# Ledger of designs, part 1: VH-VL binders against q06338

All scores and structures are predictions.

Target 1, 247 residues: q06338
Amino acid sequence: ENEEEQNGEEEIVNIDFDFFGGNPEVDFHALKNLLRQLFGPQESTRIQLSSLADLILGSPTTTIKTDGKESDPYCFLSFVDFKANHLSDYVKYLQKVDMRLSTFFKTMIDSGNKNCALVLSERLINMPPEVVPPLYKITLEDVATALGDDKHYDFYIIVTRKYEVNFDTDDDTDSGKRNKNKDERSKKRVKADEVDYFHEEDRFFEKYAKIHFESEAKKGVISSYMILDHEGLVKSIDELETEISTW
Unless a header shows other numbers, all headers, positions and changes below count from the first letter of the chain; antibody chains are not in Kabat numbers.
ipSAE, averaged over its two directions, is called F for ESMFold2-Fast, E for ESMFold2 and O for OpenDDE. V2 adds 0.75 times the mean of E and O to 0.25 times the DockQ between the complexes of E and O.
Where letters were taken out, [cut] stands.

## First folded at step 1 (VH-VL; framework fv_dargistotug)

Design g1
Fold by ESMFold2-Fast, scan of step 1:
Structure g1 (fold): chain C 247 residues (1-247), chain A 122 residues (1-122), chain B 106 residues (1-106)
Amino acid sequence: as target 1 above (247 residues)
Amino acid sequence: QVQLVQSGSELKKPGASVKVSCKASGYTFTSYAMNWVRQAPGQGLEWMGWINTNTGNPTYAQGFTGRFVFSLDTSVSTAYLQISSLKAEDTAVYYCARDSGYDFWSGYFDYWGQGTLVTVSS
Amino acid sequence: DIQLTQSPSFLSASVGDRVTITCRASQGISSYLAWYQQKPGKAPKLLIYAASTLQSGVPSRFSGSGSGTEFTLTISSLQPEDFATYYCQQLNSYPTFGGGTKVEIK
């Protein structure tokens, strides 16, 4: 009772998003969960997610949190060095995804002075897109620090996901009107040419992508793969920031 | 100089099999993917798929699964296209074409074989 | 699933003419478009890649332009050896070709 009377209603506070570097002591499990979201349940079984989380934590990485550096991240972005990690499980996975990726990686390995970053990013649903431009800018500064004085990668391999707008995810679970014992598949609608983005920055990445290909839709979700050069990546983020300023 | 040299024309009966070869020279065979493209008489170009020359893994376009098989013999820098259970509609010129693996815009078909005419007739 | 529509399908022209061929994609393909020339009984030859980059050894009268969904191939002054069928190709997804444009003698 005494405790009840001391525990008054707190006022509504605004959410403050703060940016932190990857924390290997705290972020590991949250990163694995975000990676499962990015790749989906089926593709996640083809990737050693624990090894990938370790690669992320050993690479230039930025997280977004609301309760200090020791809390769970809501969002992350990482640039994993391709040449340093070309024997990793994740690269082996990407080589099996599509011939264009394996051919591109072969070109990178054969090149003495070119390199690419494997870009990994995901965030919780309903994170504001306004966090994205500073997220990329901070992480690119960390890349320059890691590579030395204003250096950057030549290319960026972006893995993302998008969805079919009119995909019906419901099966026949309704126990209402029943005139026949039939599957509801005949009522399902899928429109492959009507797609939308989970991540708004992807609209600009696609605009500047040198290579872009997509998987077959699975339960209305499409995996999207893009290769951008550095100029294209920077322009994409700048255009997103400009668009956000009009909101 | 880069060259892709294909095997000679074939005349086959329905139900037979054919194996078309594409011998590469003038470059490192395993550094560039090999594409297969079909052209029926009087018709346009149709992409059939590609094979990764480093791993041997084929990818087939929709419509070219089952009867069509891509393979390699890296010891002689040769790619193969095998078609089983031939049908009249398989009558076409079949081309191999190199994927430009060292170009930034990898995937453009920079060198082509001369084509192999496969005629399926009864 | 990306469809390429070429126009016109047939074109009648004279030596010295300026020829323009259009290729339209069913969705955005950035600059991942190539143009090929095919003469009767011969293999196709790459003319232009990345929408506007001329392949080595191709005459400068050939040029390409466009991005996104609309692309053009231009021959500034048609020569006798240019009478051929021209194809566009996209590489933003699994490769697909346009239906071709045959350039015939007028």
Scores: ipSAE 0.005, ipTM 0.433, lowest interface PAE 13.1, mean pLDDT 84

Design g6
Fold by ESMFold2-Fast, scan of step 1:
Formats: structure tokens, sequence, C-alpha cells
Structure g6 (fold): chain C 247 residues (1-247), chain A 124 residues (1-124), chain B 106 residues (1-106)
């Protein structure tokens, strides 16, 4: 109640992360917000986000919350069944992103017995990466339950984003206004072509991806697309978990 | 010129039905959602719902189910609002308004083109 | 439904004044907020979308700011033609409007 009781600026916030299934009554608007973050302002206008949020809530989905199951999620992961939803707006969007995706989807349809999941995941920037391995493990268990008999998808289509590491992403290009504080910055600026990950797991997904391609940077943000087989997905999560244990 | 033109004012008795039209011109009709917004005399704006002009699928706000029907005639670029079993509380100016992209975009950009409004008065 | 509360409901100001109208959402709506101007007997006109983006053709004296739950519409130098009622609208979920702020020129 009174923050003057404590000396200094040390605040200990007790955050208890809990995992929940998708809640259609509560999660819809928060999922749309996270999807807008995932795709960015321009690409999100090319997707029917309300329909995509409905697909997520009808699919194996795990959310992470700190204030009980009636609160807004900080994070979600969903595996949307491709064949069940191959006529959806989101699949039509993906087919227009790159020829590799449209070719791969045709291969899935033509196979008759193979299927893939459309993987959608996003979280608030300050979420700890330690939540990621249990997030994937729980959701994969839900997939096995939904498909029956310890089954899984053959392939996973992952859409994610990366950023260009430049200490100055300020889009204010007015040369008439020089920021004196900006002039005092260290000359340790990273080149625009150096990139880093919003999602730590993406380093491992890229390592095991059968197909990987990226968009051009838009305001320092790059869209990244990967196709992994099941073994690659499992190995990626296991390697992330191992790396986290060494931190 | 991009514009929405609505049908004229209506005076109805309780229990009657009314059908308000909204004719679009100057743009591709199926590229934008059509919203319906109501304003009772002296009151604020109330969003009633929208219709996807590409698919014909309507979405109604809570409280505008049953008696209210959104429909289209894409051949003449016209959207319709039908109200059945009219009640005194339905007295309002009804606006149609062009929304975001009807196919791939949700409500992100707001409503940039509005009809002039249709006054529906329900009284005895 | 997400509720929007506008303050004040009524405002009287002189030409040249800086006018500020606030809109508060009952829950977070990111930047999915639009502002409309409605003059007596006329349809609303879109002024600002995405919380801060000025609609084409709208005078630069209008500006919007805010994100999450608190948003502001500012008119930097009020003109006689700005006599109107102003409404905020959220587009984050199914759209809802604020109650409106009536601005009268003294």
Amino acid sequence: as target 1 above (247 residues)
Amino acid sequence: QVQLVQSGSELKKPGASVKVSCKASGYTFTSYAMNWVRQAPGQGLEWMGWINTNTGNPTYAQGFTGRFVFSLDTSVSTAYLQISSLKAEDTAVYYCARGSWSGYEDYYYGMDVWGQGTLVTVSS
Amino acid sequence: DIQLTQSPSFLSASVGDRVTITCRASQGISSYLAWYQQKPGKAPKLLIYAASTLQSGVPSRFSGSGSGTEFTLTISSLQPEDFATYYCQQLYSYPTFGGGTKVEIK
C-alpha cells in the first residue's frame, strides 16, 4: 500500500504463471491483439484476424496467464489443423506469401495420408523463455489427445518474427532536429543486416527447418517462415530446454 | 466520388416492418464491410453490426438479434437493414457506414464513408 | 462489450483555444481507437483512426494520442466550424462508441 516502507528501488513482484486451454469467452480479443503483434500492422490487415482467433480457440491451444483463467493471456500457442481448415482465410493468406508454402500445401493435399499443423504463437515481450518448453509439451499432449492414439502431425508451419539489431531504430529522420542525448550514444551501433530473435526457440527451429524463408525488413522487423517435421520440432524444444538449464 | 446514399425517412406504426436501403457508388462494393449504426433522438451513436459484402455474412451486436436483418444486393451495390415488429424504442436515425476491408481486414481503420442517415419514427 | 467513457460530456471554449477530450476503455484495446466528428443534423465524419493517424482531408489541428485504456483527442486551435459532438470508437473487439463530447464555441 505504502511503497515508502521499503528503501531503494527493489520491487519484488510475485508472478505465478499458469497454463490454461483456450477460453472462447475471455481470450478472443487478447488473441487478436497477440496476432496483430505477430504479423505486424501491414500484414495483419491482409488476414481475417477474427476468423483466425476462432480457428485458434477451436484448436489445441495453450495460454499462459498470471491472474487465473478468467484473465487475459500473456502468451499462447496453437496448432491449427491444416487439412480441416485448408479453405480458411489464413491458409489463403499463406499461399500468397511464398511459392514454397503453396507448393507444400499442395503436397499435403495430394499425399492423402499426411497432414500438417499451422503453428501460431506469440507472447508479451517480457515473458521469460523458460515458459516455452512446457508450453510446447503441454500443447503437443493436447494434440495427441485430439488426434487420438498418441498421434501427431507430420509437419508444422511456423510463422514468427525477428528484428534487426540496430541501437537506433528511431524512425524520426528529420535532420533539422538533432537529439543531443542521441549524439552522446556510444558508437557501438550494430549494422542493420544483423538480426536477433524475439522468440528464443526460433534459433533451434531454424536449425531443424526443412524449409525456411524470410521477408524483407519493415521498420526493422522481419517475418520468418519455417516448415519442420515432428522430429525436428521435438529436437528444437529439447535443445532449448537444455540451453535454458545452463543459464 | 465515393458515397453512400440511403432511402428516405419512414413513419411507421408499432408492429409494422421497415426496410432501409444504402446504395454505394464510386468503389468496389465487395471490398469493404458495411456497418449499421443507430442514433436515437438526442442520444449517442450505437453500433448495430456489420455485414461482410464479399460473403454476405452478417454479424449483429448484442441486442440486435431477431428483429434486425442485414442483407445485400451486390448486383446494384446496395445494403439493406430490415426491422420487423417495430417498437417505439426503434425510433432513431439509422446510418450505413463503410468499414475496413470485407475480406482480409477486420475493423482496424474505422468507418470512413457514411450514408446521410434514414430517420425511422415509430409512433401512433 | 468494451465500454468507452468520454470526458467531459460537454465543453464550451473560445476560438483559438486548445481543446482536449479523453476516452477511457474498460479494458485494454491497444491502438484500435477511432475518433469521429458529428455536426447537428449530419452523419459522423472520421477524424482519426488507429488512435493517432489523421484521416486524409482532416485539418492538422486535430491530433490523437494514447494506447491501452486512455486516449486523447486534441484540437490545437479551435475554429468556429469545430462546433460539433465528438465520439470515440473502439475497433479492438466488436465496435462500441463512447457517449460523446459536445463542444460549443463561446
Scores: ipSAE 0.000, ipTM 0.411, lowest interface PAE 15.5, mean pLDDT 83

Design g8
Fold by ESMFold2-Fast, scan of step 1:
Structure g8 (fold): chain C 247 residues (1-247), chain A 122 residues (1-122), chain B 106 residues (1-106)
Amino acid sequence: as target 1 above (247 residues)
Amino acid sequence: QVQLVQSGSELKKPGASVKVSCKASGYTFTSYAMNWVRQAPGQGLEWMGWINTYTGNPTYAQGFTGRFVFSLDTSVSTAYLQISSLKAEDTAVYYCARGRYYGSGSYLFDYWGQGTLVTVSS
Amino acid sequence: DIQLTQSPSFLSASVGDRVTITCRASQGISSYLAWYQQKPGKAPKLLIYAASTLQSGVPSRFSGSGSGTEFTLTISSLQPEDFATYYCQQWNSYPTFGGGTKVEIK
């Protein structure tokens, strides 16, 4: 019942998570499934997910697995180079989502010397947030290797999802329902209508976002879009790591 | 080995409540979602919803809001389904099933409890 | 909700027969389809996921195919232990099950 730091750490320590690069022979289908979770059933039909999975496998990408490098990933994080892929189906999709994205992309193309990464990440719902800081740090090291000379992107386009706590139809996460056997984290949650995060890191990404906008809720799920600069991305991950260390 | 063991059959009168348990063993309880699936006598399978075992947050399918409550006791690796204000139409075998991710959400059911028959009659 | 229609709902077969069961989705579900086997009085058992991937420990006589809206489960040479009800299930949205196909001995 109690999900306090000690109980969470004891349970999580029983799982052996390892980090791997993208494996085109094994990861393709699992990545498509994780992307479908990220975008949801409706938005997924507007994206060529096979093409996007191919972009991910051709980009700096880290997966997390429990059964070795040939098993299915529980989590992935990828930084897809925007300028190298600006004619991709995924970029066309993002340009249709909101004019702020299309305007920003035009700015990147016109700048000559600035570039951004399209950040794609998703994980199983029960994965511990403790994997997130090392996931980003490892993948950013791979980005520096790919770009050369310890370089990084100027900006990062993050697409994620959130949920409405008190949504009252099916196809939602109704975490507002009272339950005597609820774990300790759920007991502390406010009953009022509010939005919560699938990904803990998003709280910090929002704090440092230069641009942040959200879709209207569809069946209790909200798509969230953020643009961070490099300093903001690094600070977000460092603050998450610091918070986790207090758990 | 992974095992899900459910509580025994229940015979209840209309208007009563019932609480079905599902005790997990052989794996880390909070690493997998727990789903509930109903099967009325002679009928097919119907998904009721799932609960995130790490956060305790439940999600209910259409038709399973209000009277149905999913909960956990993580200290004993047990999930619960409570049904209040029982109706004759609630007569069914109720299964818990572990959600292994492969696709959207935790909706691939790799291990199942043996089922709990709930009979509602006067 | 996405509706799954199985055909046939019932079939009679003999040991050694090739059995084919079809599952049709009301809308495209890519490869997000699983097949389960349920024997009388028992819980379902996962056989196949992602349309065509065999679950560990499932005999190779079972195979799945299809994508989008049309899916097929095939048992290449029916064994005595295969007489059961088979269900397809999608997870492209909230999970839904097909109505089931009961495979009985002739």
Scores: ipSAE 0.005, ipTM 0.413, lowest interface PAE 15.4, mean pLDDT 83

Design g9
Fold by ESMFold2-Fast, scan of step 1:
Structure g9 (fold): chain C 247 residues (1-247), chain A 127 residues (1-127), chain B 106 residues (1-106)
Amino acid sequence: as target 1 above (247 residues)
Amino acid sequence: QVQLVQSGSELKKPGASVKVSCKASGYTFTSYAMNWVRQAPGQGLEWMGWINTNTGNPTYAQGFTGRFVFSLDTSVSTAYLQISSLKAEDTAVYYCAKDSEPLWFGESYYYYGMDVWGQGTLVTVSS
Amino acid sequence: DIQLTQSPSFLSASVGDRVTITCRASQGISSYLAWYQQKPGKAPKLLIYAASTLQSGVPSRFSGSGSGTEFTLTISSLQPEDFATYYCQQLNSYPTFGGGTKVEIK
């Protein structure tokens, strides 16, 4: 009686996302895991992730958590000062990625009055994109505080990842023998010119990037590198916020 | 077709001045820095400096300050090299050459080499 | 200024030979080195930039290697049209050129 009726409705879960500064006593290992996700397993072996996590924790950084300040972060965004950290292992890694990065870094060092931030951000795949505009706004306010007065970086180096949409081009096995090796397929074909974004904001970053280049795909994942000026960064976030408001 | 076309040869007396032109075509003139390179007869290449085609700001190598002036006329996509108070030692072929990489955000602080060169202008200084 | 020393200053070789030209910098220049080819009476032509990156349209027989202070330009199989003078150029500071290496076909 009544106990056998099914409403078919899911439980309502109220999830509170809170923004925190980097916590060196708690966040270190979670940041390393998010960085491993950002760079992928292959590139992660070429980067000293522990040193990079320490750089993040020493830089303007915002994390997103659901269970208070002492819990693990689900998301982070950091602006690492290039000039203060130009001898770091991470900068050495970036210089080996592409000559355009090493040339740009040399240009920044030779310039007495220009500055640049290394932008690092990653989140768990189930994080809603609606957290991104406030994440950037809060962290940019922290940057302005760190640099003094109403200051910002002239340029931003964004490192991110994209993926190829893979297709199965094999013929369907719907004949009399299909059930013997069901779900066994010889191979899949990758559609090289069809890609999608892990991070929605990257579509806008690409639109306003002054320099943009990508790695060759490895296991369907593409590393993407962009250089934006401050105006481009702000416009990207504003346009993302506008698009989200239409959802 | 990306091209740089320079003015014709000049024969000058010591103490005179000369103005060499370099007209660009086939690319956006103000997006790439323009270099000047000198080569004395039988000698090697000598970089004289460059000019930012977006701002008009010149940078001169040591030894080319004072008598040498780089300038632009962006309305006709032309760069100029002016040499005043000519000396016999200024006898050389003068080349203009485009940077292979574009100016970064309207300003160049670095060079990747020069991918397009003018044909050269021979300036002879003799009495 | 950074000085570049090329060796040899003169080279004579037969068609099909592998030839190597060396460029030594007076101080470290990372990979900021370019190679140019200049034929008699003509403007120089960019062959290689960033020490090892081949310029578009340049034959694959040309290659560059090195970093820091020691650099090489290699022509794997010399052709008659390769008779020219070759110059290295550093781009780590105000650009400077090497003295040149004249390659003559035997």
Scores: ipSAE 0.000, ipTM 0.416, lowest interface PAE 14.6, mean pLDDT 83

